# Miniprotein binders against d3e3m2: the designs that were tried, part 24

Target 1, 234 residues: d3e3m2
Amino acid sequence: MVELRVNAGNVKNPNVHKIGIIALGSHLENHGPALPIDTDAKIASHIAFQASLESGAKFLGVIYPAHELKEINHGIHVSLEDLTDEIVKVLKSAKKFLRISSVIIVNGHGGNLPIVTTLYDIEERTGLLITLNSKIIESEGPHGGSGELSMAKALGIIDESQVENQTNLEEYGEVGLYMFGEARRNDPNIEEGALDVEENGVYVDDVYGQELLKLAINSVLLDVEKQLDSHYGY
Short names: E, the ipSAE of ESMFold2; O, the ipSAE of OpenDDE; V2, 0.75 times the mean of E and O plus 0.25 times the DockQ between their complexes.

## First folded at step 18 (miniprotein)

Design j4 (at its last look DockQ between E and O 0.69; V2 from the best seeds 0.00; counts 0 for: other shape alone 4.496 > 2.5, not compact 1.26)
Fold by OpenDDE base, look of step 18:
Structure j4 (fold): chain B 234 residues (1-234), chain A 111 residues (1-111)
Amino acid sequence: as target 1 above (234 residues)
Amino acid sequence: SDEELKEKIEELLERAKELVRRAIELAKEAEKGDPEEALRELEEAFELYLEAIELLLRALRKLSEAARKEPDPERREELAKEVEELRREIAEYMKRAEELRAILEALRAEK
């Protein structure tokens, strides 16, 4: 069997090769006129990929399905069970072929947050240590709002000509989840986001977007360090 | 509240600075021993910096919104200056966090 040069490249610690980083977003979700339907997947993938570049951990790509609340129907989503099963399938493949021992899931979609309840199941079924990282969701603000617009600007996926139309909430009620009255009533955080977009509108700030991305990337890098500690006694 | 947010940010930053100080001291001592304690403190410091940055970014969003909506031109200009100051502050702390991470990686690699 060939001996792999585990220290080659920017790799400082060859143990980092036992860590995988995979993105989880949404590929099929409206984000107003200024953002593509795969915004969450693109953001999550960028964060995951950049973290893999900087740490030397293995980039595993992106999970295809996503979950969302039934009362939020601005996209195409699957059940939490189906999403969990797909994650298990993908991670088993990664473990089999890449011989990893842990994974960081970089989540860029709020509807996927319930995965936290299935992490133990994923770990048991895959035999991997799993960390869910949702830092960007915690930081970006409302759906289709200034945070996502700014990150989209940084990534080059925004249509800036449509930013002025982003807050036409009658036509694009998915922005800030404004149109989803039941979801807003059930979750004060969603209500806050909807009111924020309604009252404050949205803006694009390239610097703000870049710093959000950096925060998220560094958060994933922290998780890499923690996984190294867990596996190797640090 | 804005004041509570500011206080929390300040608390996090002060704690982080103290951890960095301790970690540096431990790292100097670790040249003769096990750097694990230094690594743990650096990791915690890094985490605290990221928490502070997260809060600063939230503040930046709110301040930017306020600046955009302000009807008084003079007040709007003042708010715009505050936005720029906050941006610089965030950039500085981000740089510090990244430097801490680099140190952490280097120390771990030496084991």
Scores: ipSAE 0.821, ipTM 0.933, lowest interface PAE 0.5, mean pLDDT 92
Fold by ESMFold2, look of step 18:
Formats: sequence, C-alpha cells, structure tokens
Structure j4 (fold): chain B 234 residues (1-234), chain A 111 residues (1-111)
Amino acid sequence: as target 1 above (234 residues)
Amino acid sequence: SDEELKEKIEELLERAKELVRRAIELAKEAEKGDPEEALRELEEAFELYLEAIELLLRALRKLSEAARKEPDPERREELAKEVEELRREIAEYMKRAEELRAILEALRAEK
C-alpha cells in the first residue's frame, strides 16, 4: 500500500490529518426575508472549511439534520436522538475511511446545543474524541439579527432589498424568536433577544460580519491546538 | 435606558482589557520558560485574546445600535467615531491573536 506524505503541503504538524472538522447547522429554518433558510448551515460550513484550510485538518462536510425545542417551530427539525444518531453514522464513516482520531463539530445553530448532553454517547459509539465549538452562536446575537445579517453580507448570501423588512415582526416573527412566547417565558436570553430586535432593529455591517467570522474560525483553530496538546501529545 | 446601555458597554470593554493584560503577561512569561511551558502559555494567551475580542464584538454591536438610535446629529457623529475606534481596536487584537497562533504553531512544529 502507498505511503502517504502526511507533511506534504502547508502542514505544520503530522497529526493534524487525524483531526476532522465538520459543520453542524440548520438547512430548513426561516430567518426572515433577508436571509436564506440554510443560513446556519452556510455560516457553519464556511467556518469549518476555512479552519480546515488554515490548519490542514480534514474537512468532513456538513451534517444535514438539526434539532430545535418544540416550542420553536418555524423550521424542519429532528429529535435530539435522531440528530445524535446521524452524527454517529457520519463520524463512523469518516473514521473508517479517513483515518481520523478526533473531530471538531462547528455548531452554527442554537437549537443544536442539547447535543452537549449526548457527546459522551457519540464518543463511546465512534471511538473519537469530540469537541463541540459553538462560538459563533454565542457571539452572533439574536436569531436573524445584525450579526447573522452582517456575516451573510460578508458571505454574499444576503438579500439586501429585504433588510428593511427584516423586523416586520408580525409577519416575520421568527426574527429574534419574537413570536415564540413559550420559549421567551422559559429562557431569559431568548426574551432579551426578542426585545433587542423589537427595540433596536437590525443593521448590516460587512466589517463586523468579517470579524465575527474571524473570531469563530480562530476559535476552531484554538480547538485544533488543544486537541494536538491533549489528545496527540504534542 | 441609555445609561444602562453605556454601563454594559463599559463593563464589556473593561473585562476585555483585563483579559488582554493577562494574555500579554503570559506571552512575556513564555519567552522565559521551558518550551513545553511556553506552548501552554501561548495557547492560553491566544484563548484570552479571543475571549477579549468576543467581548469587544458584543460591545461593538451595542454601540452601533446606540449610534443608529441617537437623534442628536452631533452626538450621533461622536458615537460613530467611537464605533470606528472600537473597530480598530478589534482589528489590532485580532492581529495580535493571529500572531500568537503563528508563534504557537511554529514552536509546536520544532518539537
């Protein structure tokens, strides 16, 4: 069998090829009229792909399904169990065929956060070390708000002709999760986001969007360094 | 209220400055330490810079919203200047963070 040149290209650590980076977003969720239904998937994919380019880690693609709380129902989502099972299926395939030993999951959708409770199960079933990186959802602000609009501008996926309609919250109540009264009662952060978009509106700032993306990409690169330290002994 | 917003922005800025001070100290200690300790200190410094940048980006969004809502044209222009100053600070901290990452990567490669 052929001997692979693991240091070929711009690779600074031979173990980086044992690390996989995969996006996790949402393909089927409304984000107001200015943003596409797959905004989360596109943002997470961009972050994961750029981090793989800069580190040399393997890009593993995008996970298709997404989870969300039942009270937030303006998209097509699956149960936590079904999402967990799909992650295991995809990562088993990657481990089998790509010789990876660890994975960084780049999460671009807040509804996926409960997978933190199933990460141990995923690690046991795949035999992989798993790091969940949710930096961009922690940094971007309200759903369909200025952070996502600004990143979408930087990525060229925004419909700028609709930005002034983005906060017509009676029509596009998914923005800020404004229409989801039960979710707002249950989570003060959701309530704060809904009030924020109602009181402050939204705006588009290409430079702000670029810096948000850089933060998220570098956060994934930090996870690569941490895995090299703790898992691979470098 | 505007006073509550200003207090939140100032809190974010002060927390970010403290994180950067700690990152600078760790980077200085890395110059003096063992290579293994230097890797750990550079990694932590890089992480602290990213945490600071995250706080500054939250502050930038709040400040930008305040500037857009300000009815007084002269005060709005002053807020716009503050926004630009914060953007420059974020870009500078991002540059430093990326430089630390490059040093960390180079040091790890020689081991």
Scores: ipSAE 0.902, ipTM 0.952, lowest interface PAE 0.4, mean pLDDT 92
ESMFold2 (binder alone), look of step 18: mean pLDDT 78; pTM 0.738

## First folded at step 19 (miniprotein)

Design k2 (at its last look DockQ between E and O 0.90; V2 from the best seeds 0.90)
Fold by OpenDDE base, look of step 19:
Structure k2 (fold): chain B 234 residues (1-234), chain A 99 residues (1-99)
Amino acid sequence: as target 1 above (234 residues)
Amino acid sequence: SDEELKEKIEELLERAKELVRRAIELDREGRYEEAFELYLEAIELLLRALRKLTQAARKEPDPERREELAKEVEELRREIAEYMKRAEELRAILEAERA
């Protein structure tokens, strides 16, 4: 077997090669007229990839399926069980071929949050230490709102000509999850987002988008450091 | 209401201020990972405040007040950038120590 140059490149600690970073988003969700249906996947992938570039951890790509609440019908999703099974499958492959010991899942879709309840199962089935990072969801604000629009601007995936139509909530009720009355009633955070979009509209700010992305990337980098500590006792 | 929004922004800013204070102390003590974490938490709150403040500025009907709010937005942006820079520096220090 060839000896790998584990210290080559920007790698500061060769143990970082035992860490994988994988994106989890959604590829098939409406985000109003100004954003592509794979916005969450693109944002999550950017964060995951940039974190891998900066830390030296292994980039593992992106998970294809996504989950969402039944009462939120703005895309195509799978059950939590099916999502969990796919994550396990992908991570087993990564472990097998790349000899990693831990993974950070970078989640850019709110509907995936319930996987927090299956993390232990994923760890048991894969033999990996798993960290779920949903910092961007915690920070970005409402669905299809100013945060996502601003990040989309930073990433070059926005249609700026459609921003004025983004808050036509009669036609694009998925923005702010405005049209989903049951979800809003069940979750005050969703209600807050819907009201914010309705009352305040949306804006695009490239600098704001860049700072959101930087926050998320640095959050993942913190998780890398924590995983290094967990494995090697720093 | 406008007053409620103002209060929420002030709350976020105050909470962030406390986190930054603690981060500075940890930084001085050489506890870089902990300082890094607190800076990120502060930045998160400041970005939320920035979003709300930007919204307030956009909706302000009085041109003079709108200009004042715009200046506050820019100050907050600069503050966020400053803390982000320091957070990234702390990470670099942390990485170097573990090399």
Scores: ipSAE 0.913, ipTM 0.959, lowest interface PAE 0.4, mean pLDDT 95
Fold by ESMFold2, look of step 19:
Structure k2 (fold): chain B 234 residues (1-234), chain A 99 residues (1-99)
Amino acid sequence: as target 1 above (234 residues)
Amino acid sequence: SDEELKEKIEELLERAKELVRRAIELDREGRYEEAFELYLEAIELLLRALRKLTQAARKEPDPERREELAKEVEELRREIAEYMKRAEELRAILEAERA
């Protein structure tokens, strides 16, 4: 038995099995009392896994460490270099054992965005084509706000008994990045988010959360189509 | 303020309308991957507008205006679901064409 049936199951294109999908989030970051410390990792993992189910691409799991800007570093994060090195380590293992040629990294944490500057280094060191998908970060709104609460409701990871306390910004200043004055001065988008949470509060909407997740999942599926077009010549 | 929030909502809605018009044109031309991408871009803008509109509805003190905003929220929600459904149909077409 020397030949694998790579197109068995829900796999129609002979090249989709060469694509891996992996989550990147943050496991150790406060999101107020209503959201778990690993909110980003759980959201990114859900998006990555669902996209793998739909496309037939291989699910590669989740990367443990995360990066954050020094002005907002309120959890446990690593340097950009250390994150890049860990990504390379994980993807080398996946390439060694799983016969993949490209990867989509599903990013669920804003602090990881600087990885765009090291993607070519990752590609060089692994020999893999890498796409970074951060769509959910672009669409979810303020940290610990209504978007994340609504997605958390849809995923069943919210503590609804604490939602009324989510906007107690004196105690939970990480919500909206409210307490991070330097970051707010440096980035108008962060300032807008902090003011939004302070002025408008937060809410939970299961349907809204489901649509945010669908947007992100379909964005990853678009990346699969683009990799099939450009890298595999389909 | 309330006027600033209204202007942001209208800007998002106008940008999304332009993307949807182009996506529909591409869809009719059979350029399904391009249409799929533009539908997703429009949906992202509409979801941002939906969040802001929902905030406006929640804090509106006038019961009649609050009810009007709630209807607008529900209409926008249905519009988003319709575009999402079409986007998912286009992706299924693309998958079938690659089989």
Scores: ipSAE 0.890, ipTM 0.951, lowest interface PAE 0.4, mean pLDDT 92
ESMFold2 (binder alone), look of step 19: mean pLDDT 88; pTM 0.876

Design k3 (at its last look DockQ between E and O 0.92; V2 from the best seeds 0.90)
Fold by OpenDDE base, look of step 20:
Structure k3 (fold): chain B 234 residues (1-234), chain A 99 residues (1-99)
Amino acid sequence: as target 1 above (234 residues)
Amino acid sequence: SDEELKEKIEELLERAKELVRRAIELDREGRYEEAFELYLEAIELLLRALRKLSQAARKEPDPERREELRKEVEELRREIAEYMKRAEELRAILEAERA
């Protein structure tokens, strides 16, 4: 029987191999002319992967489907149930083949936030301890706004020539979720974001984007430490 | 309004200041995980303030006031970088203790 070198590489604690990190975003959403339709997936994947590189936890890739409110129709999404089922399927596979005990889901899309209500179901069906990390959503600001633009600059996925057109809200009403009147009426946070974009516009700041990413990565690293404590009582 | 924006920025900065104060105390006590967490919470608030302050600086029509705001932005950037560095050091300490 092969004995795996669980302490090899940058691994400080071999128990970190029991932790998986997986990205959850959106691959099919408009973010204005300056950002790709898979912005959320790429941001989440970067955070998840970098956290796995630094901690030594297992990188599990990215979930393909995403959820969104029906009244926000700037992309293609699935029901919360279907998203939950896909997460369970993927995590069961990861558990089976990689012998992990816990997972951190790094969420980069606001529409996925309702997954918090299904975490217990995911835990029961997979037998994994699950942590949902949405720190970047809490920090980045409005959809297609300065935060996402700045992170996109840091990641090299922005079209800077289109930044001046990003706040043409008549044509690109998905920016700041400006065009979604019902969603804005139902959620004061969405309304605040829409007004911010309308009144203040957007900008690109590479350093700001880098610091946002660092914050998110360190937040995931904190979750790794908490999971280690939970499993092994440090 | 401009006044509302100013108030929001000040609120974020004051909240962050309190978190940093507590983080420093915890750090001195060797409670590194708790200190790490509070630094991250402070950085989050400071980054929100930075976004708002940067927007204000870009829109300010008075050149003198605009320059003052730009200086404040740069100071805030330095502060964020300092706390991020300490947070990363604390993370390294945590990893070493659990090795």
Scores: ipSAE 0.905, ipTM 0.956, lowest interface PAE 0.5, mean pLDDT 95
Fold by ESMFold2, look of step 20:
Structure k3 (fold): chain B 234 residues (1-234), chain A 99 residues (1-99)
Amino acid sequence: as target 1 above (234 residues)
Amino acid sequence: SDEELKEKIEELLERAKELVRRAIELDREGRYEEAFELYLEAIELLLRALRKLSQAARKEPDPERREELRKEVEELRREIAEYMKRAEELRAILEAERA
C-alpha cells in the first residue's frame, strides 16, 4: 500500500487530483487552406493541457470523435449518441484508474455543443461531475476566421502562405460556414459569421491569438476553482 | 456594412466597461472569484471588439484615419493585457487562499 505524495510538485490544494481536464475537438474537419484539419483538436488540447499544468488537475488527453449537424458537411463526424457513448467510455476509464470525481471537458468545436443535452446522462453513467467549457468557440469568431488563424499562428500550426486564399469562398466555402445555406437560415450566429468573413475578410494577429488562448485557459481555471468549491461542501 | 461594424464595436466596448466597473468594485471588496469571473467576461467582449476594430483599421482607405484606428487598436490591446494580468493575479490569490 503506497501512500501517494499528493502535495508534491506545484500542487497547493491536493483536491485538484480529483479533477480531470480533457479536450474535445474535431480531428477531421476542413478549415480552409491555411489551417490543418485537426485545428479544433489542437486548440482544445493546448487549452486543456495548459490549464492542467497551471492548476495541478489531471490531464486526460483528447476525445477523438466529434459531432456536427447533418446540414454542415465539412468533415467526418459521428452522431450525438456515438459521441456521448465515447465520452462515457473514456471517462469511465479515467475514473476507474485515476481517482477522479469530476471532469472539465474543454470543447473546441461548435458542432459538439449539443452534448449539453446529454451531460446529465454522461454524469449518471460515469458517476462524475461534468463541466462543459466552450469559452473558446464562443470567443473565436467565424469558422476558419481571424480568431482561429491568430491562435494557429501562436501555436505554430498555420500555413501563412495560404492566408490570402482563406476567403476564396468559391473554393473554401467551409470558411465562415458560408456554403451551408440551411445552417445559416437556422442559426443567426452562423449567418453573422458567414457575412463577417465575406464582408470583412480575415487576418492573422499573433498577439490577438495569444490573448484568446489566455482567455480560454483562465476560463478553464475558473471552472477548476468552482469544482474545488464543490469538494468543500458546496 | 461599415456603419454596422462601428455600432457593434461601440456596443461591445460599453458592455465591457460596465463589467470592468463591477469587477473593480468586487476586487476592492476582496470578492476575488467573482471579480476574476467578471474580468474574463469583460476581456471576452474586449477581444471581440478588438477583432472588429482591427478589421475597420485594415479596411480604412484614408491614411490619417487609418493611423488613428491603429492607435485605438494598440490602446485596446494594452487595456486587455492589463485586465488579463489582474485576472491572473486574482487567480493566484484564490489558489493561495485554498493552500
Scores: ipSAE 0.895, ipTM 0.952, lowest interface PAE 0.4, mean pLDDT 93
ESMFold2, look of step 19: ipSAE 0.893; ipTM 0.954
ESMFold2 (binder alone), look of step 19: mean pLDDT 88; pTM 0.860
OpenDDE base, look of step 19: ipSAE 0.903; ipTM 0.956
ESMFold2 (binder alone), look of step 20: mean pLDDT 88; pTM 0.874
ESMFold2, look of step 22: ipSAE 0.885; ipTM 0.951
ESMFold2 (binder alone), look of step 22: mean pLDDT 88; pTM 0.878
OpenDDE base, look of step 22: ipSAE 0.903; ipTM 0.956

Design k4 (at its last look DockQ between E and O 0.83; V2 from the best seeds 0.88)
Fold by OpenDDE base, look of step 19:
Structure k4 (fold): chain B 234 residues (1-234), chain A 99 residues (1-99)
Amino acid sequence: as target 1 above (234 residues)
Amino acid sequence: SDEELKEKIEELLERAKELVRRAIELDREGRYEEAFELYLEAIELLLRALRKLSMAARKEPDPERREELAKEVEELRREIAEYMKRAEELRAILEAERA
């Protein structure tokens, strides 16, 4: 068996090789005319990949399916069970081939938040320590709003010519989740976002987008440190 | 309302200020991981404030007030950048200590 150079590159602690970072987003959701349907997946993937570059942890790619509330039908999603099963499948493969002991799941889609209820099941089925990181969802604001638009600008995936149409809520009611009355009634945070988009509109700020991404990346890096502490007792 | 928005921004800024105060103390004590965490929490609040303040600046009908708000936006941007820089430095310290 080959002796791997575990300290080579920017790696300062070889134990970081036991940590995997994987993105979880959504590839098939409308985000208004200015954003691609795979915005969440690309944002999550960027955060996950950059965190892996900076920490030395293993980048594991991106999960393909996503979950969403049934009352929010702006995309194509699977059940929480099916999402959980796919995560388990992917992480088992990662564990098998890469000999990792823990994973940070970087979630960039609000509809995936219920996965918190299945984390224990994922851990039991994979034998991995799992941390779910949803910092970007907690920070970005409304769906298709200024936060996502600004990050999309930073990542180069925005259509800036369509920003003026982003708040045409009659045509693009998914922005701010404006069109989803039941969801808004059930969740005050969704209502707040919908009202914000309706009353104030949206804007694009490259610097703001960059800082959001930096926050999210650093949050994942913090989770890396916590996992190192958990496994190795620093 | 505009007043409610102002109050929310002020609340966020005040909460962030307290977190930064604590982060500085922890930093001085060499508790770098904890300081790093608190800086990130503060930055999160400041970015929320920035989003709201930026929107307020954009929708302000009075040119003079709009200019004042724009200055406040830039000041807040600089503050966020400062704390982000320190957070990243703390991360580097943590990594070096565990090498």
Scores: ipSAE 0.914, ipTM 0.960, lowest interface PAE 0.4, mean pLDDT 95
Fold by ESMFold2, look of step 19:
Structure k4 (fold): chain B 234 residues (1-234), chain A 99 residues (1-99)
Amino acid sequence: as target 1 above (234 residues)
Amino acid sequence: SDEELKEKIEELLERAKELVRRAIELDREGRYEEAFELYLEAIELLLRALRKLSMAARKEPDPERREELAKEVEELRREIAEYMKRAEELRAILEAERA
């Protein structure tokens, strides 16, 4: 058998091969008529894949299920326990077959944030160092708003003919999480986003979308540098 | 309100300017990973400001004021692109140093 040339190609640091990058989003959540139902998964996958190309870290794909708060009763979601178990299952497989020591999870869906409470369980059960990167959801603004529309334009997944209908909040109340009154009462950031979409509307800006994607990709690349700095697993 | 929006934009810009000053100092000292991180933090704040300013410009009914806001949007866009370019250069330096 031929010896593996793990450093072939434009690879600067061989230890990057001990790092995996995986996307986590929602595949089944409405984002108004201008955005696909799997917007979160596509954005997170693009960020994860591009970061893997630029760093040389291993791309591990995208995780299927997603979680969401009870008061946001929309989309197809699983319990935090079920999502945590699926992450562990996928990451055990990656560790077994790819010999990785650490993983960066690129999160494109706000409902997945509670995973921060189970990261230690995931690390214990897999033996992997885990970094959760939620930069894009922290940066993009309201659900189905200008940030996501602009990134979708940059990625070529927007239906521009429907942008004028995006803020018909009576029909598409998921935009800005406008229809979710309990969530808005419980979280001032959700309330601010809902009011912003209602009062100010939305727009599409390809350059803005490109810069949001660059920010998120470089944030993941910073996480790669920090994991290399840790020397975990070597 | 319009005044509240203007104050939020100014707060974001002020915070971003402080982060950029610190990033430039770190960059000059050769502390490239720290500078890279601070540039990204500043860019995030600037992108939040850009979104708010862009919407304000689009909603402005007075054509002359709308044109002035559009120029501010373009200036902010150029500033963001400049810092992003430097951040990516710093990342390339960090990658080369670890080879």
Scores: ipSAE 0.890, ipTM 0.952, lowest interface PAE 0.5, mean pLDDT 92
ESMFold2 (binder alone), look of step 19: mean pLDDT 88; pTM 0.873

Design k5 (at its last look DockQ between E and O 0.89; V2 from the best seeds 0.90)
Fold by ESMFold2, look of step 19:
Structure k5 (fold): chain B 234 residues (1-234), chain A 99 residues (1-99)
Amino acid sequence: as target 1 above (234 residues)
Amino acid sequence: SDEELKEAIEELLERAKELVRRAIELDREGRYEEAFELYLEAIELLLMALRKLSQAARKEPDPERREELAKEVEELRREIAEYMKRAEELRAILEAERA
């Protein structure tokens, strides 16, 4: 009955309103004593929110469940099928009520990477173009290491009093995925990360953390540009 | 070992320099989205190098050598910031061209 002012506010191109940006992390995963158990969700949410703010794309919040490899028996996670089904459910709702046509999923948790094998299924079931952006986990370095500590410092979610304990790998073997021998044998990148935290330790660098966040945010903004070009005919 | 760490840093820096060279060429040709993407790829490699260089500096027991490494860290930070600034300028250009 009342026309919506779809161009209201700081919106340069109304097609960007058809793009949704949503975070995907993990809410219940240990990252050593200096980082909260929802580190992944908080980092991914910050990146998704800032990219939506800077582009004008719609911020869709954060997906609650996460997946993890069975050889990493830590945290509270769901099967790949259950995660895929939840993503479809959330995105169908967003499409129905928010009039979006495409989505960028900002992934902040390495255990979620297998959803690349179900992206086609998600697209078919939702009718949405889906881009998965995992840049931050690809660039941050070892689990619970200097990259995440530094980003956590920039975000104000670090417990600096515990940083000296972060590499007590006998108590906090999740750091660097150090304790997960099978995962380390199966993936050279996990092995490299575990050896890195063991040999080189960790540190906190606020400027480094800020640059990592900028890289990840701009990577999502590049995905926005690519969707505008390829899907909306910019 | 320390030698392996330094070799890894050098490899990352050389790969990033090639990406920056290509990004600058694309930038000058007005191919801004491609330049933006390559700047980000280069910055990612430089941030990995920065992490490794910072580790080396923090582990260095000799104060004079540590100071030299700290200067290298700061130089790399400034380089990263310059490329990030250009990447963000290119993104702003892309947004303005669509407006």
Scores: ipSAE 0.889, ipTM 0.952, lowest interface PAE 0.4, mean pLDDT 91
Fold by OpenDDE base, look of step 19:
Structure k5 (fold): chain B 234 residues (1-234), chain A 99 residues (1-99)
Amino acid sequence: as target 1 above (234 residues)
Amino acid sequence: SDEELKEAIEELLERAKELVRRAIELDREGRYEEAFELYLEAIELLLMALRKLSQAARKEPDPERREELAKEVEELRREIAEYMKRAEELRAILEAERA
């Protein structure tokens, strides 16, 4: 068996090779006219990949399906069960071929938050320690709002010519989840976001977007450290 | 309302301030991972405040008040950058200690 150079490259601790980082987003959701339908997937992937670059942890790519509430119909989604099954499948493959012991799931889509209820099942079925990181969702603000627009600017995926149309909520009611009355009634946080977009509009700030991304990346790096502590007792 | 927004921003700033205070103490004690975590929590709150404050600044009809808000935005940006820098330094220290 070949001895791998586990200390080669920008790797500070070879044990980091036992950690995988994988993105979870959404590839098929409307985000208004200024953002692509795969915004969440690209944001999550960027965060996950950058964290892997900085920490030395293994980048595992991105999960393809996404989940969302039934009352929020702005994209194509699967059931929580199907999403869980896909995650298990992918992570089992990663464990098998890459010999990892833990994974950080970087979630960039609010509709995936219920996956927290299935983490134990994922751990049991894969034999991996799993950390769900949804820091960016907690920080970015409303769907298709200033946070996502600003990060999209930083990543170069925004259509800036359409920003002025982003808050045409009659045509693009998915922005701020404005059109989803039932969801708004059921969740005060969604209501707050919808009202924010309606009342305050949206803006694009490249620096703000960069700082959001940095926060999210550093949050994942913190999770890497915690997993190292868990496995190796630092 | 404008007053509610102001209060929300002030609350975020105050909470962040307390977190930073604690982070500094932990940093001085050499508890770098814990300090790192608290800095990130503070930055999260400050970024939320920044979003709200920026919105307020853009909507302000009074030019003088708008300029004041703009200055506050820039000050907050600088503060966030400072704490982010320190957080990243702490991360580097943690990595070096575990090498």
Scores: ipSAE 0.909, ipTM 0.957, lowest interface PAE 0.5, mean pLDDT 95
ESMFold2 (binder alone), look of step 19: mean pLDDT 89; pTM 0.877

